# Designs tried in a protein design chat: VH-VL binders against Putative ATP-dependent RNA helicase TDRD12 (TDRD12). Part 20

Target 1, 87 residues: Putative ATP-dependent RNA helicase TDRD12 (TDRD12), of Bombyx mori (Silk moth) (q1xg89r1618to1704)
Amino acid sequence: LSKPKICWSQNKNTVKLKILIAGIEDYKLKIEDRAVAFSANHCDVEYGFKLELYGVVDVNKSRHSNKGQYVLVTMTKLMCRNWLALT
Below, E stands for the ipSAE of ESMFold2; O stands for the ipSAE of OpenDDE; V2 stands for 0.75 times the mean of E and O plus 0.25 times the DockQ between their complexes.

## First folded at step 16 (VH-VL; framework fv_namilumab)

Design V1 (from Q3 with heavy chain S55E; at its last look DockQ between E and O 0.81; V2 from the best seeds 0.85)
Fold by OpenDDE, look of step 16:
Structure V1 (fold): chain C 87 residues (1-87), chain A 121 residues (1-121), chain B 107 residues (1-107)
Amino acid sequence: as target 1 above (87 residues)
Amino acid sequence: QVQLVQSGAEVKKPGASVKVSCKAFGYTFTGYWMHWVRQAPGQGLEWVGWINPNEGYTKYAQKFQGRVTMTRDTSISTAYMELSRLRSDDTAVYYCARWSEDWDFGAFDVWGQGTMVTVSS
Amino acid sequence: DIQMTQSPSSVSASVGDRVTIACRASQDISSYLNWYQQRPGKAPQLLIYASSSLQSGVPSRFSGSGSGTDFTLTINSLQPEDFATYYCQQYDWFPYTFGGGTKLEIK
């Protein structure tokens, strides 16, 4: 299982992830209170990861979408403060 | 100034191929994804595909899969789109467009002037 | 694919008028919506990005609003150079898709 390259950014209220698999078509992604899991097959390579998040997120206010060049995951923090790390 | 300059108009027969060029000026060519969008006469805009000029990775609309090939020459900051097995409904103005994005936005902020490709018997 | 529907397909107005163009997405696209202007015989030009952000160099009489599925482009006090075709474009889900366009004609 290969771990894709991940970039992240944050503000006071939101954590955003870019899962850098360009051209990906199908994937599975699950956002939980304190975790995010991803899996996909692309160009005969199986990708996946499960990250334990530094803080708690509001699953119902979080979303993800395939931007073509990457998958964007936008998570809403329960606590309005910066994280010291993603995980 | 930032601009994209495309090659001139083309007239082709059905079954032929056409290759359109798009040269970038005023910015780092490899730093932005290049998209191609076409527009049939009197019609709307249709996405064709994109290329990452840095690595050369491409993605095409399913409609054009197997007929379109996008390439680039980084030494001259030029992107190319080749469409093969042309048919009459491929008649359109073809645009290259730079995709600019950040964490909060994305847009085609620079467009070529367009290349008219006419396919007729 | 996400379908983008613009309305009206065409509209006639006069210089100085206020014009509103609507764009609807087939699903929630958050604020991942752009507006472009295309003058006859010219390439499209970016007007608004991220639903409501004005592109640099674009006159302030242009504004965008909306989120989710319904979006609006507003032109206050039309100028002669504003008579053109306008397109919305979503970039929430690949592949990116455009609206059918709205042709703004002089009355």
Scores: ipSAE 0.906, ipTM 0.960, lowest interface PAE 0.5, mean pLDDT 96
Fold by ESMFold2, look of step 16:
Structure V1 (fold): chain C 87 residues (1-87), chain A 121 residues (1-121), chain B 107 residues (1-107)
Amino acid sequence: as target 1 above (87 residues)
Amino acid sequence: QVQLVQSGAEVKKPGASVKVSCKAFGYTFTGYWMHWVRQAPGQGLEWVGWINPNEGYTKYAQKFQGRVTMTRDTSISTAYMELSRLRSDDTAVYYCARWSEDWDFGAFDVWGQGTMVTVSS
Amino acid sequence: DIQMTQSPSSVSASVGDRVTIACRASQDISSYLNWYQQRPGKAPQLLIYASSSLQSGVPSRFSGSGSGTDFTLTINSLQPEDFATYYCQQYDWFPYTFGGGTKLEIK
């Protein structure tokens, strides 16, 4: 599986992850308490990854969307503090 | 200083094609994705497609796939949209617009002046 | 695709009035909504991004609010140059979609 480029940012309440695949039609994304998994088939390339997160997120207050130039994952932190790293 | 300047109005017959140009001034052309948006007379705005000028990647709205081609020439900071097999309902003003994004918040912050394309017998 | 519904489609108002324009998304789009102004015969211009942030150079009489599905553009103390058509646009879920527009006319 090809691993897409990702980047991320945070504030005290939120971790945001960009999955840098432009023009994606369909994808699968699963957010768990301390993990996020992604898979997609785009332009005949299979993409996928699973990340174990540094901290715990609230799955019910987390979301994702296809912003066009990338897929955005917005995860609400369970504890409102800055993480030292994504993983 | 920052602006997009489009080619002039075109009158075409059904079945012909049109190529609209959009020249960028005052910013790094390859640093921003270029979109095309059209507006039929008296109607709203309709997204046509985009091009990443840096690498040339394009994507088109489904209704235009097979009829639209977007290209660019980075040496002259110019984007192009070509629409083929024109129909009367393609009559519209065609805009190029720069998509500017600050992490996850984006917008069409600069628009060309528009190019009227009239398709009539 | 996300449908954007603007209301009203047209409004008549006088210079000095306060006008409110609504935009509703068919699903939750967080704050990923922009507002554009289009004066007659001109290209659209960005007014507000991220639901409520004013673009540089936009007068403070313009304000935006809302998140989720319901959004509002408010124009305080209308000026002659504010008579135009206003469009909302979502960018939470590709493809980007615009509202049908609200035409603000002089009464």
Scores: ipSAE 0.815, ipTM 0.930, lowest interface PAE 0.8, mean pLDDT 93
ESMFold2 (binder alone), look of step 16: mean pLDDT 93; pTM 0.948

Design V2 (from V1 with heavy chain Y32H; at its last look DockQ between E and O 0.82; V2 from the best seeds 0.85)
Fold by OpenDDE, look of step 16:
Structure V2 (fold): chain C 87 residues (1-87), chain A 121 residues (1-121), chain B 107 residues (1-107)
Amino acid sequence: as target 1 above (87 residues)
Amino acid sequence: QVQLVQSGAEVKKPGASVKVSCKAFGYTFTGHWMHWVRQAPGQGLEWVGWINPNEGYTKYAQKFQGRVTMTRDTSISTAYMELSRLRSDDTAVYYCARWSEDWDFGAFDVWGQGTMVTVSS
Amino acid sequence: DIQMTQSPSSVSASVGDRVTIACRASQDISSYLNWYQQRPGKAPQLLIYASSSLQSGVPSRFSGSGSGTDFTLTINSLQPEDFATYYCQQYDWFPYTFGGGTKLEIK
């Protein structure tokens, strides 16, 4: 199982992840209160990860979508403050 | 100034191939994904595919899979789109378009002038 | 694929008028919506990105609004050079898709 390259950014209210698999079509992604899990097959390579998040997120206010060049995960923080790290 | 300059108009027979070029000026060519969008006469805009000029990765619309090939030459900041097995409904203006994005936005902020490709028997 | 529907397909107006063009997405695309202007015989040009952000160099009479599924492009005090075709485009979900366009004609 290969871990894809991940970039992240944040502001006071939101954490965003870019899962950098260009051209990906199908994937599974689950956002939980304090975790995010991803799995996909692309070009005969199995990708996956499960990250324990630094803080708690509101699952119902979070979303993800395939932007083509990457998968974007947008998570809403329960506490409005910067995280010291993603995980 | 930032601009994209495309090759000239093409007239082809059905079954032939066409290769359109798009040269980038005024910015780092490998720093932006390059997309291709076409427009049939009097019709709307249709996405064809993209290429990452840095690694050369490509993705094509399913409609064109197996007929389109996108390439680039980084030494001259030029992207290419080749469409094979041409048919009459491929007649359209083909545009290259630079994609610009950040965490909060993405858009085609620079377009080539377009290349008219006419397919007729 | 996400379907983008523009309305109206065409509209006639006069210089100085206020014009509103609508764009609807088949599903929630948040604010991942752009607007382009295409003058006759020319390539499209970016007007608005991220639903409501004005592209640099675009006149302030252009504005965009909306989120989710319904979006609007507004042109205040229409100018002669504004008579063109306008397209919305979503980039929330690959592949990117365009609306069918709205042709703004002089009355």
Scores: ipSAE 0.907, ipTM 0.960, lowest interface PAE 0.5, mean pLDDT 96
Fold by ESMFold2, look of step 16:
Structure V2 (fold): chain C 87 residues (1-87), chain A 121 residues (1-121), chain B 107 residues (1-107)
Amino acid sequence: as target 1 above (87 residues)
Amino acid sequence: QVQLVQSGAEVKKPGASVKVSCKAFGYTFTGHWMHWVRQAPGQGLEWVGWINPNEGYTKYAQKFQGRVTMTRDTSISTAYMELSRLRSDDTAVYYCARWSEDWDFGAFDVWGQGTMVTVSS
Amino acid sequence: DIQMTQSPSSVSASVGDRVTIACRASQDISSYLNWYQQRPGKAPQLLIYASSSLQSGVPSRFSGSGSGTDFTLTINSLQPEDFATYYCQQYDWFPYTFGGGTKLEIK
């Protein structure tokens, strides 16, 4: 599977992840308590990854959307504190 | 000063093509994605598509698929939009607009002056 | 595609009035909404980004609020130069879409 470029940012309450694939038509994204999984077929390339997160997120308060230039994942932290790393 | 300057007004017959240019000044042309937005007379704004000027990658609104082509020439900091098989309902002002983003919060912060394209029999 | 509904389509007001303009999204778009002003014969100009953040150089009489599906642009102490058409725009989900516009006219 090809691994797309990813970047992320945080504050005390939130972790945001950009999946840097522009123009994607369809994708699958699963947010779990301590993991995020992504997959898509785009321009005949299979993309995918699974990340084990540094901390625990509240799945029910987390979301994702296709912003066109990237897919944005917004995860609400269960414990409102800065993570030392994404994973 | 940051500025986008577009080519002049065009009058076309149905079935023809038009190519609008948009020249960028005062910023790094390849550092921002360029979008095109149109506005029919007396109507609202409609997103047409974008181009990544660095790579040339494009994406178009489904309504324009197969009729629009967006290109650029980085040596003169200019983006182009070509619309083919023109119809009377393509009569509109066509804007280029720069997309600027503060990580996940973006907007069209600079617009060209617009190019009126009139399609009439 | 996300449908953006603006209301009212037009509003008449006097200089000094307080005016509000509404924008409703067909689904939750968080705070990924912008407001633009278009004066007659001119290109649109950015007023508000991220639902409520005032663009640099925009007068403080403009403000934005809302999240999710319901958003508002407010103009306090209306000035003569504020008579224009106002558009909301979402960018949460491709393709980007605009509201139909609200024309603000002199009463």
Scores: ipSAE 0.800, ipTM 0.923, lowest interface PAE 0.8, mean pLDDT 93
ESMFold2 (binder alone), look of step 16: mean pLDDT 93; pTM 0.944

Design V3 (from V1 with light chain L54R; at its last look DockQ between E and O 0.89; V2 from the best seeds 0.85)
Fold by OpenDDE, look of step 16:
Structure V3 (fold): chain C 87 residues (1-87), chain A 121 residues (1-121), chain B 107 residues (1-107)
Amino acid sequence: as target 1 above (87 residues)
Amino acid sequence: QVQLVQSGAEVKKPGASVKVSCKAFGYTFTGYWMHWVRQAPGQGLEWVGWINPNEGYTKYAQKFQGRVTMTRDTSISTAYMELSRLRSDDTAVYYCARWSEDWDFGAFDVWGQGTMVTVSS
Amino acid sequence: DIQMTQSPSSVSASVGDRVTIACRASQDISSYLNWYQQRPGKAPQLLIYASSSRQSGVPSRFSGSGSGTDFTLTINSLQPEDFATYYCQQYDWFPYTFGGGTKLEIK
């Protein structure tokens, strides 16, 4: 599997990921308490990753969507503090 | 100042092709995705597609797949939209629009003046 | 695709009036909603982004609110230059889609 380029940002309450696969149509994404899993096929390339998150997120308050230029994953932190790293 | 300037009005016959240009001024052309949106007379706005000027990667609305081609010339900061096999319902004003975004927002913050394309027998 | 429904399709008002335009999304789009103004014969112009943020240079009489599926554009104390067509646009899910527009006319 190829790992797509990922950018991330955070504030005290939220972690956001940009999965940079422009033009992607279909993908699978699963947010867990301390993990994010992604898989997709785009232009005959299989992409995928599973990241163990630095902290715990509230799955029910998290979401993702296809923005066209990228997939945006917005995760709500269980603890309101900055992470030293994404994973 | 930041602006997009489009080519002039076009009149075409059904079955013909049209190529509209959009030249960017006042900003780094390759730094922003360029979208195309059209508007039939008296109607709303319809998304056509986008191009990443840096890489040339494109994505088109399903409706136009196979008929539209978006390109760019970075040396002159110009985007192009070509629509082939024209039909009467392609008559519309075609706009290029810069997409600006960050982590918390995205919007068409700059628009060309529009190019009227008329398709008639 | 996400459908955006605006209401009303047209509204008549007078200078100085307060006007409210509604936009509804077919699904939850969080705050990923923009408002544009289009004057006759002109290209659309960005008014509001991210549901409630006013674009630079836009008068304070314009305000946006809402999240989820229901959004509102409010124009306080209408000015002559405000008579135009307004569009909402979602960017939560690709492809981006626009509302049908609301034409604000002089009474």
Scores: ipSAE 0.907, ipTM 0.959, lowest interface PAE 0.5, mean pLDDT 96
Fold by ESMFold2, look of step 16:
Structure V3 (fold): chain C 87 residues (1-87), chain A 121 residues (1-121), chain B 107 residues (1-107)
Amino acid sequence: as target 1 above (87 residues)
Amino acid sequence: QVQLVQSGAEVKKPGASVKVSCKAFGYTFTGYWMHWVRQAPGQGLEWVGWINPNEGYTKYAQKFQGRVTMTRDTSISTAYMELSRLRSDDTAVYYCARWSEDWDFGAFDVWGQGTMVTVSS
Amino acid sequence: DIQMTQSPSSVSASVGDRVTIACRASQDISSYLNWYQQRPGKAPQLLIYASSSRQSGVPSRFSGSGSGTDFTLTINSLQPEDFATYYCQQYDWFPYTFGGGTKLEIK
């Protein structure tokens, strides 16, 4: 599976992840308490990854959307503090 | 200052094609995606497509698939939109617009002045 | 595609009036909503981004609010230059979609 480029950002309440695939038409994304998984077929390339997160997120207050230039994942932290790393 | 300057108005017959240019000033042309948006007289805004000027990647609205081609020339910081097999309902002002993007920010923050394309028999 | 519905399609008002314009999304778009102003004969210009943030140079009489599906633009004391058409636009899910516009006319 090809791993897309990702970058991330945080504040004490949220962690945001950009999955840098432009023009994606369809994808699967699963947010779990301490993991996020992604897969897609795009331009005949199979993409996928699963990340074990540094901290715990509130799945019910987390979301994702296709921003066009990337897929944005917005995860609400269960404990409002800065993480030392993404994973 | 940041500016987008478009080519002048065009009058075309049905069946012809038109190529509109959009020259960027005052910013790194390859650093922002360029979109095209049209507006028929007295009507709203309709997205036509985009181009990534850095790599040339394009995506078009389904309505325009097969009739529109977007290109760019990075050496002169210019984007182009060509629309073929024109018909009277293609009469509109065509805008280029820069999409500016950050984490929670996303907007068309700079627009060209518009190019009126009139299709009449 | 996310449908954006603006109301009213037109409103007449006088200089000094307070006007509100509504925009409704067909699904939850969080706060990923922009407002553009288009003066007669000119290109649209960014007015409000992220539902409520004013773009640089936009007067404080313009304010935006809302999240989820329901959004408003408020102009607190109309000036002559504010007579224009206003468009909302969502950017939560590509392709970005615009509302049908609200034309603000002088009485």
Scores: ipSAE 0.772, ipTM 0.917, lowest interface PAE 1.0, mean pLDDT 93
ESMFold2 (binder alone), look of step 16: mean pLDDT 93; pTM 0.947

Design V4 (from V1 with heavy chain D102P; at its last look DockQ between E and O 0.74; V2 from the best seeds 0.82)
Fold by OpenDDE, look of step 16:
Order: C-alpha cells, then sequence, then structure tokens
Structure V4 (fold): chain C 87 residues (1-87), chain A 121 residues (1-121), chain B 107 residues (1-107)
C-alpha cells in the first residue's frame, strides 16, 4: 500500500487536505470525528492511508471532491483554533 | 503578454486523423495544465482532455478514449492534440485552454483562438 | 458527471438594461463555478471565477453570485459589446462540465 502525497492547510475553522493523485477516477474516503481514511487504485498502484487527526471535526459539515489534479478534503473543525499538526 | 496561438483550420475525410498545435507565450509552459475543449457549430463547450506539460501525463474524456492523443514539446512550449478515426460529428472548433491552478484559482484563464476542424466526405 | 443547466437559453435586451442569467448544478458544487463570455467567432473569455470573483480586466458591471446549486451572472447597464453567449462551468468534481450557454441578443 502506497501513501499518496498529501498537502494540508488550515484556518481558524477548517482543515483542507489535498491528496495529490492527478486523474484519479474512483476512490473511497471516510471522514470521522477524529480520523480520515482514503483508498484508491490508480495506474495499477494501490494507495491508502488513515490519519488520526489532531483535533475533532464536524463530519456533517465536512466534504470532499475530486478536483481532477487532486482530491480535496475540506473538514470543519469542532473547536475554532489552529492545530499544531495534522496528526 | 500571455497568449495561446493555435494552428490553422483543417479539412479532413472520415477515418482520417488531425493534429492541432497550441503554442504558449508569455508564461512558463510547464507550470500549467493545458486543456482542450471543443465546440461544434452552434453548440456548447465540451471538455476533451488535459495534459500536464511537465511530466506529459494525460487524461482524456471517456468519449474520446482510444481516439485522442495529447502531447507536448517543452522546448518550444507547444501542446498538441491528435484525433484519429474522424467522423462527421467531430466537426468543431477545438480550443486549447490554460488551467490557472495551482498559481491561481481554478479557471480557464487563457484560451487559444481556436482551430476549426471540418470532417466531410 | 455533474450537469449544468442554464436559463434562459436565449434572452433579448437593450443597451442599458439589467440582465440576469441563471446556472443550476445537478449537485452541490460549493463555490467552484466560473462564468465565460464568448463573442461571435471568438474564443471564450473568463469573466467570473469562484462564483463571485471578478477576473482582472473585466468591467465591474459584471457580477456573479450563488453557492451550492444555484448561481447567477448579472450584467448591470448592458453595453453593446456585451451581446454574446455566456457559459457557466463547474470545477468541483472532475470532469469539468459546462452549461448549455445563454445567448444574449439585441432586442
Amino acid sequence: as target 1 above (87 residues)
Amino acid sequence: QVQLVQSGAEVKKPGASVKVSCKAFGYTFTGYWMHWVRQAPGQGLEWVGWINPNEGYTKYAQKFQGRVTMTRDTSISTAYMELSRLRSDDTAVYYCARWSEPWDFGAFDVWGQGTMVTVSS
Amino acid sequence: DIQMTQSPSSVSASVGDRVTIACRASQDISSYLNWYQQRPGKAPQLLIYASSSLQSGVPSRFSGSGSGTDFTLTINSLQPEDFATYYCQQYDWFPYTFGGGTKLEIK
């Protein structure tokens, strides 16, 4: 299982993950209160990860989408404060 | 100034192939994805595919899979789109368009002038 | 794929008029919506990105609004050069898709 390259950023209210797999068609992604899991097959390579998040997120206010050049995961923080790290 | 300049109009027979070029000016060619969008006469815009000029990685719409090939020559900042096994419904103006990410928000911020491809027996 | 529906398909107006064009997405696309203008015989040109951000060089009479599934392009005080076809385009979910276009004609 290969871990894709991930970039992340944050503001007071949200954490954004960019999963850098360009041209991906199908993937599985699950956002939980304190975790995010991803899996996909792309060009005969199996990708996946499960991250335990630094803080708690509101699953119902979080979303993800395939932007083409990457998969974007936008998570809404339960606590409005900066995280010291992603995980 | 930033601009994309495409090759001239083409007239082809059904079953033939066409290769359209798109030369970039005024910016770093390898820094932006290049997309192709076509427009049949009197119709809307249809996405064909993209190429990442840096690595040459391509992604095509399923409709064109197996018939379209996108390439680039970084030495002359030029992208190419080749469409094979042409049929009458491939008649359209074909545009190259730069996608502005990641340097800006996502949008087709620069367009070529378009290349008319006519397929007729 | 996400379907984009524009309305109306065509509209007639006069110079100086206020015109509004609608674009609806088949699902929530947040604010990942662009607007383009295409004059006859010309390539499309970017007007609005991210639903409401005005592209550099575009006149301030153009504005975009909306989020989720419903979006609008507004032209205040229509000018002669504004008679063209306008397209919305989503980029929330690959592949990118365009609306069917709205042709703005002279009344």
Scores: ipSAE 0.895, ipTM 0.956, lowest interface PAE 0.5, mean pLDDT 96
Fold by ESMFold2, look of step 16:
Structure V4 (fold): chain C 87 residues (1-87), chain A 121 residues (1-121), chain B 107 residues (1-107)
Amino acid sequence: as target 1 above (87 residues)
Amino acid sequence: QVQLVQSGAEVKKPGASVKVSCKAFGYTFTGYWMHWVRQAPGQGLEWVGWINPNEGYTKYAQKFQGRVTMTRDTSISTAYMELSRLRSDDTAVYYCARWSEPWDFGAFDVWGQGTMVTVSS
Amino acid sequence: DIQMTQSPSSVSASVGDRVTIACRASQDISSYLNWYQQRPGKAPQLLIYASSSLQSGVPSRFSGSGSGTDFTLTINSLQPEDFATYYCQQYDWFPYTFGGGTKLEIK
């Protein structure tokens, strides 16, 4: 199961995660209060990962989208403070 | 000066093909994805496809799948779009446009001057 | 695909007027919306990115606002060079899609 390249950024309210696969059409993404899971088949390669997050996110105020060059996950922090790390 | 310069206008008959070039100046060609957008006379903008100039990866709008091929030559900083089996409704101005997306806010920040392709019998 | 609807399709206005152009997305696109200006016979040019951020070199009489599904481009104190067609464009979900355009004409 291949792990795609990932990068992330934050402010006090939000964590953004980029999943660096371009041109993906079909993927599954699940956001839980302390975890995010991704899976996809792309160009005959099986991709997937699950991250245990540093802090808690508000699932109902979190979203994801296929931006073309990457999949973007935008997670709203439950507590408005900076995380020391993604996980 | 950052700019994109396209090849000249073309007149084609139905069933022919056309290849439009787009030469980049003033920036690192492989550092930005190149898109093609067309505009039929008096109409709006329509996305055709993209190419990653660094790796050559392409993706096309479903409407053009099987008729369009996008390529590049990094040694001369030039992108190409070839459209085959031309129909009269392919008559349009074809633009190349650079997509700049620093983190998550992207845009077509540089456009070529456009290439008019006219398909008529 | 996300459908982008612009209104009105055309506007007649005079130099010095304030003009507002609307763009509506068929689903929530957050702030992932751009505005382009196309003068007659010319290529489009970027005006606004990220819903409300002015591109470098764009006059301050242009402003953008909105988030979610409803977006607005405003031109204050219209100038002769502003008579053009304006397009919105979303990039939240690939493929990227454009609005149908709003033509701004001299009255």
Scores: ipSAE 0.805, ipTM 0.929, lowest interface PAE 0.8, mean pLDDT 94
ESMFold2 (binder alone), look of step 16: mean pLDDT 93; pTM 0.949

Design V5 (from Q5 with heavy chain M34L Q62K; at its last look DockQ between E and O 0.86; V2 from the best seeds 0.84)
Fold by OpenDDE, look of step 16:
Structure V5 (fold): chain C 87 residues (1-87), chain A 121 residues (1-121), chain B 107 residues (1-107)
Amino acid sequence: as target 1 above (87 residues)
Amino acid sequence: QVQLVQSGAEVKKPGASVKVSCKAFGYTFTGYYLHWVRQAPGQGLEWVGWINPNEGYTKYAKKFQGRVTMTRDTSISTAYMELSRLRSDDTAVYYCARWSEDWDFGAFDVWGQGTMVTVSS
Amino acid sequence: DIQMTQSPSSVSASVGDRVTIACRASQDISSYLNWYQQRPGKAPQLLIYASSSLQSGVPSRFSGSGSGTDFTLTINSLQPEDFATYYCQQYDWFPYTFGGGTKLEIK
């Protein structure tokens, strides 16, 4: 199982992840209160990860989508403050 | 100034192939995805595919899979789109367009002038 | 694929008028929506990105609004050079898709 390259950014209210698998079509992604899990097969390579998040997120206000060049995960923080790290 | 300059108009027979070029000026060619969008006469815009000029990775619309090939030559900041087994409904203006993005936005902020490809028997 | 529907398909107006063009997405696309202007015989040109952000160099008479499924492009005090075709485009979910276009004609 290969871990894809991940970039992240944040502001006071939101954490965003870019899962950098260009051209990906199908994937599974689950956002939980304090975790995010991802799995996909692309070009005969199995990708996956499960990250324990630094803080708690509001699952119902979070979303993800395939942007073509990457998968974007947008998570809403329960507490409005910067995280010291992603995980 | 930032601009994309495309090759000239093409007239082809059905079954032939066409290769359109798109040269980038005024910016780092490998730093932006380059897309191709076509427009049939009097019709709307249709996405064809993209290329990552840095690695050469490509993604094509399912409609064109197996008929389109996108390449690039980084030494001259030029991208190419080749469409094979041409048919009459491939007649359209083909545009290259730079995709600019950040965490909060994405858009085609620079367009080539377009290349008219006419397919007729 | 996400379907983008523009309305109206065509509209006639006069210089100085206020014009509104609508764009609807088949699903929630948040604010991942752009507007382009295409003059006859020319390539499309970016007007608005991220639903409401004005592209640099675009006149302030252009504005965009909306989120989710319904979006609007507004042109205040129409100018002669504004008579063109306008397209919305979503980039929330690959592949990117365009609306059918709205042709703005002179009355």
Scores: ipSAE 0.907, ipTM 0.961, lowest interface PAE 0.5, mean pLDDT 96
Fold by ESMFold2, look of step 16:
Structure V5 (fold): chain C 87 residues (1-87), chain A 121 residues (1-121), chain B 107 residues (1-107)
Amino acid sequence: as target 1 above (87 residues)
Amino acid sequence: QVQLVQSGAEVKKPGASVKVSCKAFGYTFTGYYLHWVRQAPGQGLEWVGWINPNEGYTKYAKKFQGRVTMTRDTSISTAYMELSRLRSDDTAVYYCARWSEDWDFGAFDVWGQGTMVTVSS
Amino acid sequence: DIQMTQSPSSVSASVGDRVTIACRASQDISSYLNWYQQRPGKAPQLLIYASSSLQSGVPSRFSGSGSGTDFTLTINSLQPEDFATYYCQQYDWFPYTFGGGTKLEIK
């Protein structure tokens, strides 16, 4: 599986992840308490990854969307604390 | 001054093609996706497609797939949109617009002046 | 695709009035909504991004609010130069889509 480029950002309440694949039409994304998994088939390339997160997120308050130039994942932290790293 | 300057108005017959240019000034041309948006007389705004000027990657609205081609020449900071097999309902003002993006921010923050394309039998 | 519905389609108001324009999305788009102003014969211009943030150079009489599916643009102390058509646009889910527009006429 090809691993797409990713970037991330945070504040005390949220962690945001950009999955840098432009023009994607279909993808699968699963958010769990301490993990996020992504997969897609785009332009005959299979992409995927699974990250074990540094902290715990509230799955029900987390979302994702296709922004066009990337997929944005917005995860609400269960505990409002800065993480030292994404994973 | 950041600016997008488009080519002049065109009058075409059905079945012809038109190529509209959009020249960028005052910013790094390859740093932003450039989009094309059209507006038929008295109507709203309709997205046509985009180009990543850095890599040349394009994506078109399904309605235009197979009839539109977007290109660029980075040496002159210019993007082009060509629409083929024109029909009367392609009569519209065609805008190029820069998409600026940073995390939660995303918008068309710079627009060209528009190019009127009239298709008449 | 996300459908964007604007209301009203047209409004007449006097100088100094407060005008509110609504935009509704067919699904939750968080705060990923922009407002554009288009004066007659001109290209659209960005007014508000991210639902409520004013673009540089936009007069403070303009404001935006909302999240989820319901959004508003408010113009306080309407001025003659505000005669224009206003468009909302979502950017939560590609392809980006525009509302049908609201034409504001100064009476």
Scores: ipSAE 0.769, ipTM 0.920, lowest interface PAE 1.0, mean pLDDT 93
ESMFold2 (binder alone), look of step 16: mean pLDDT 93; pTM 0.949

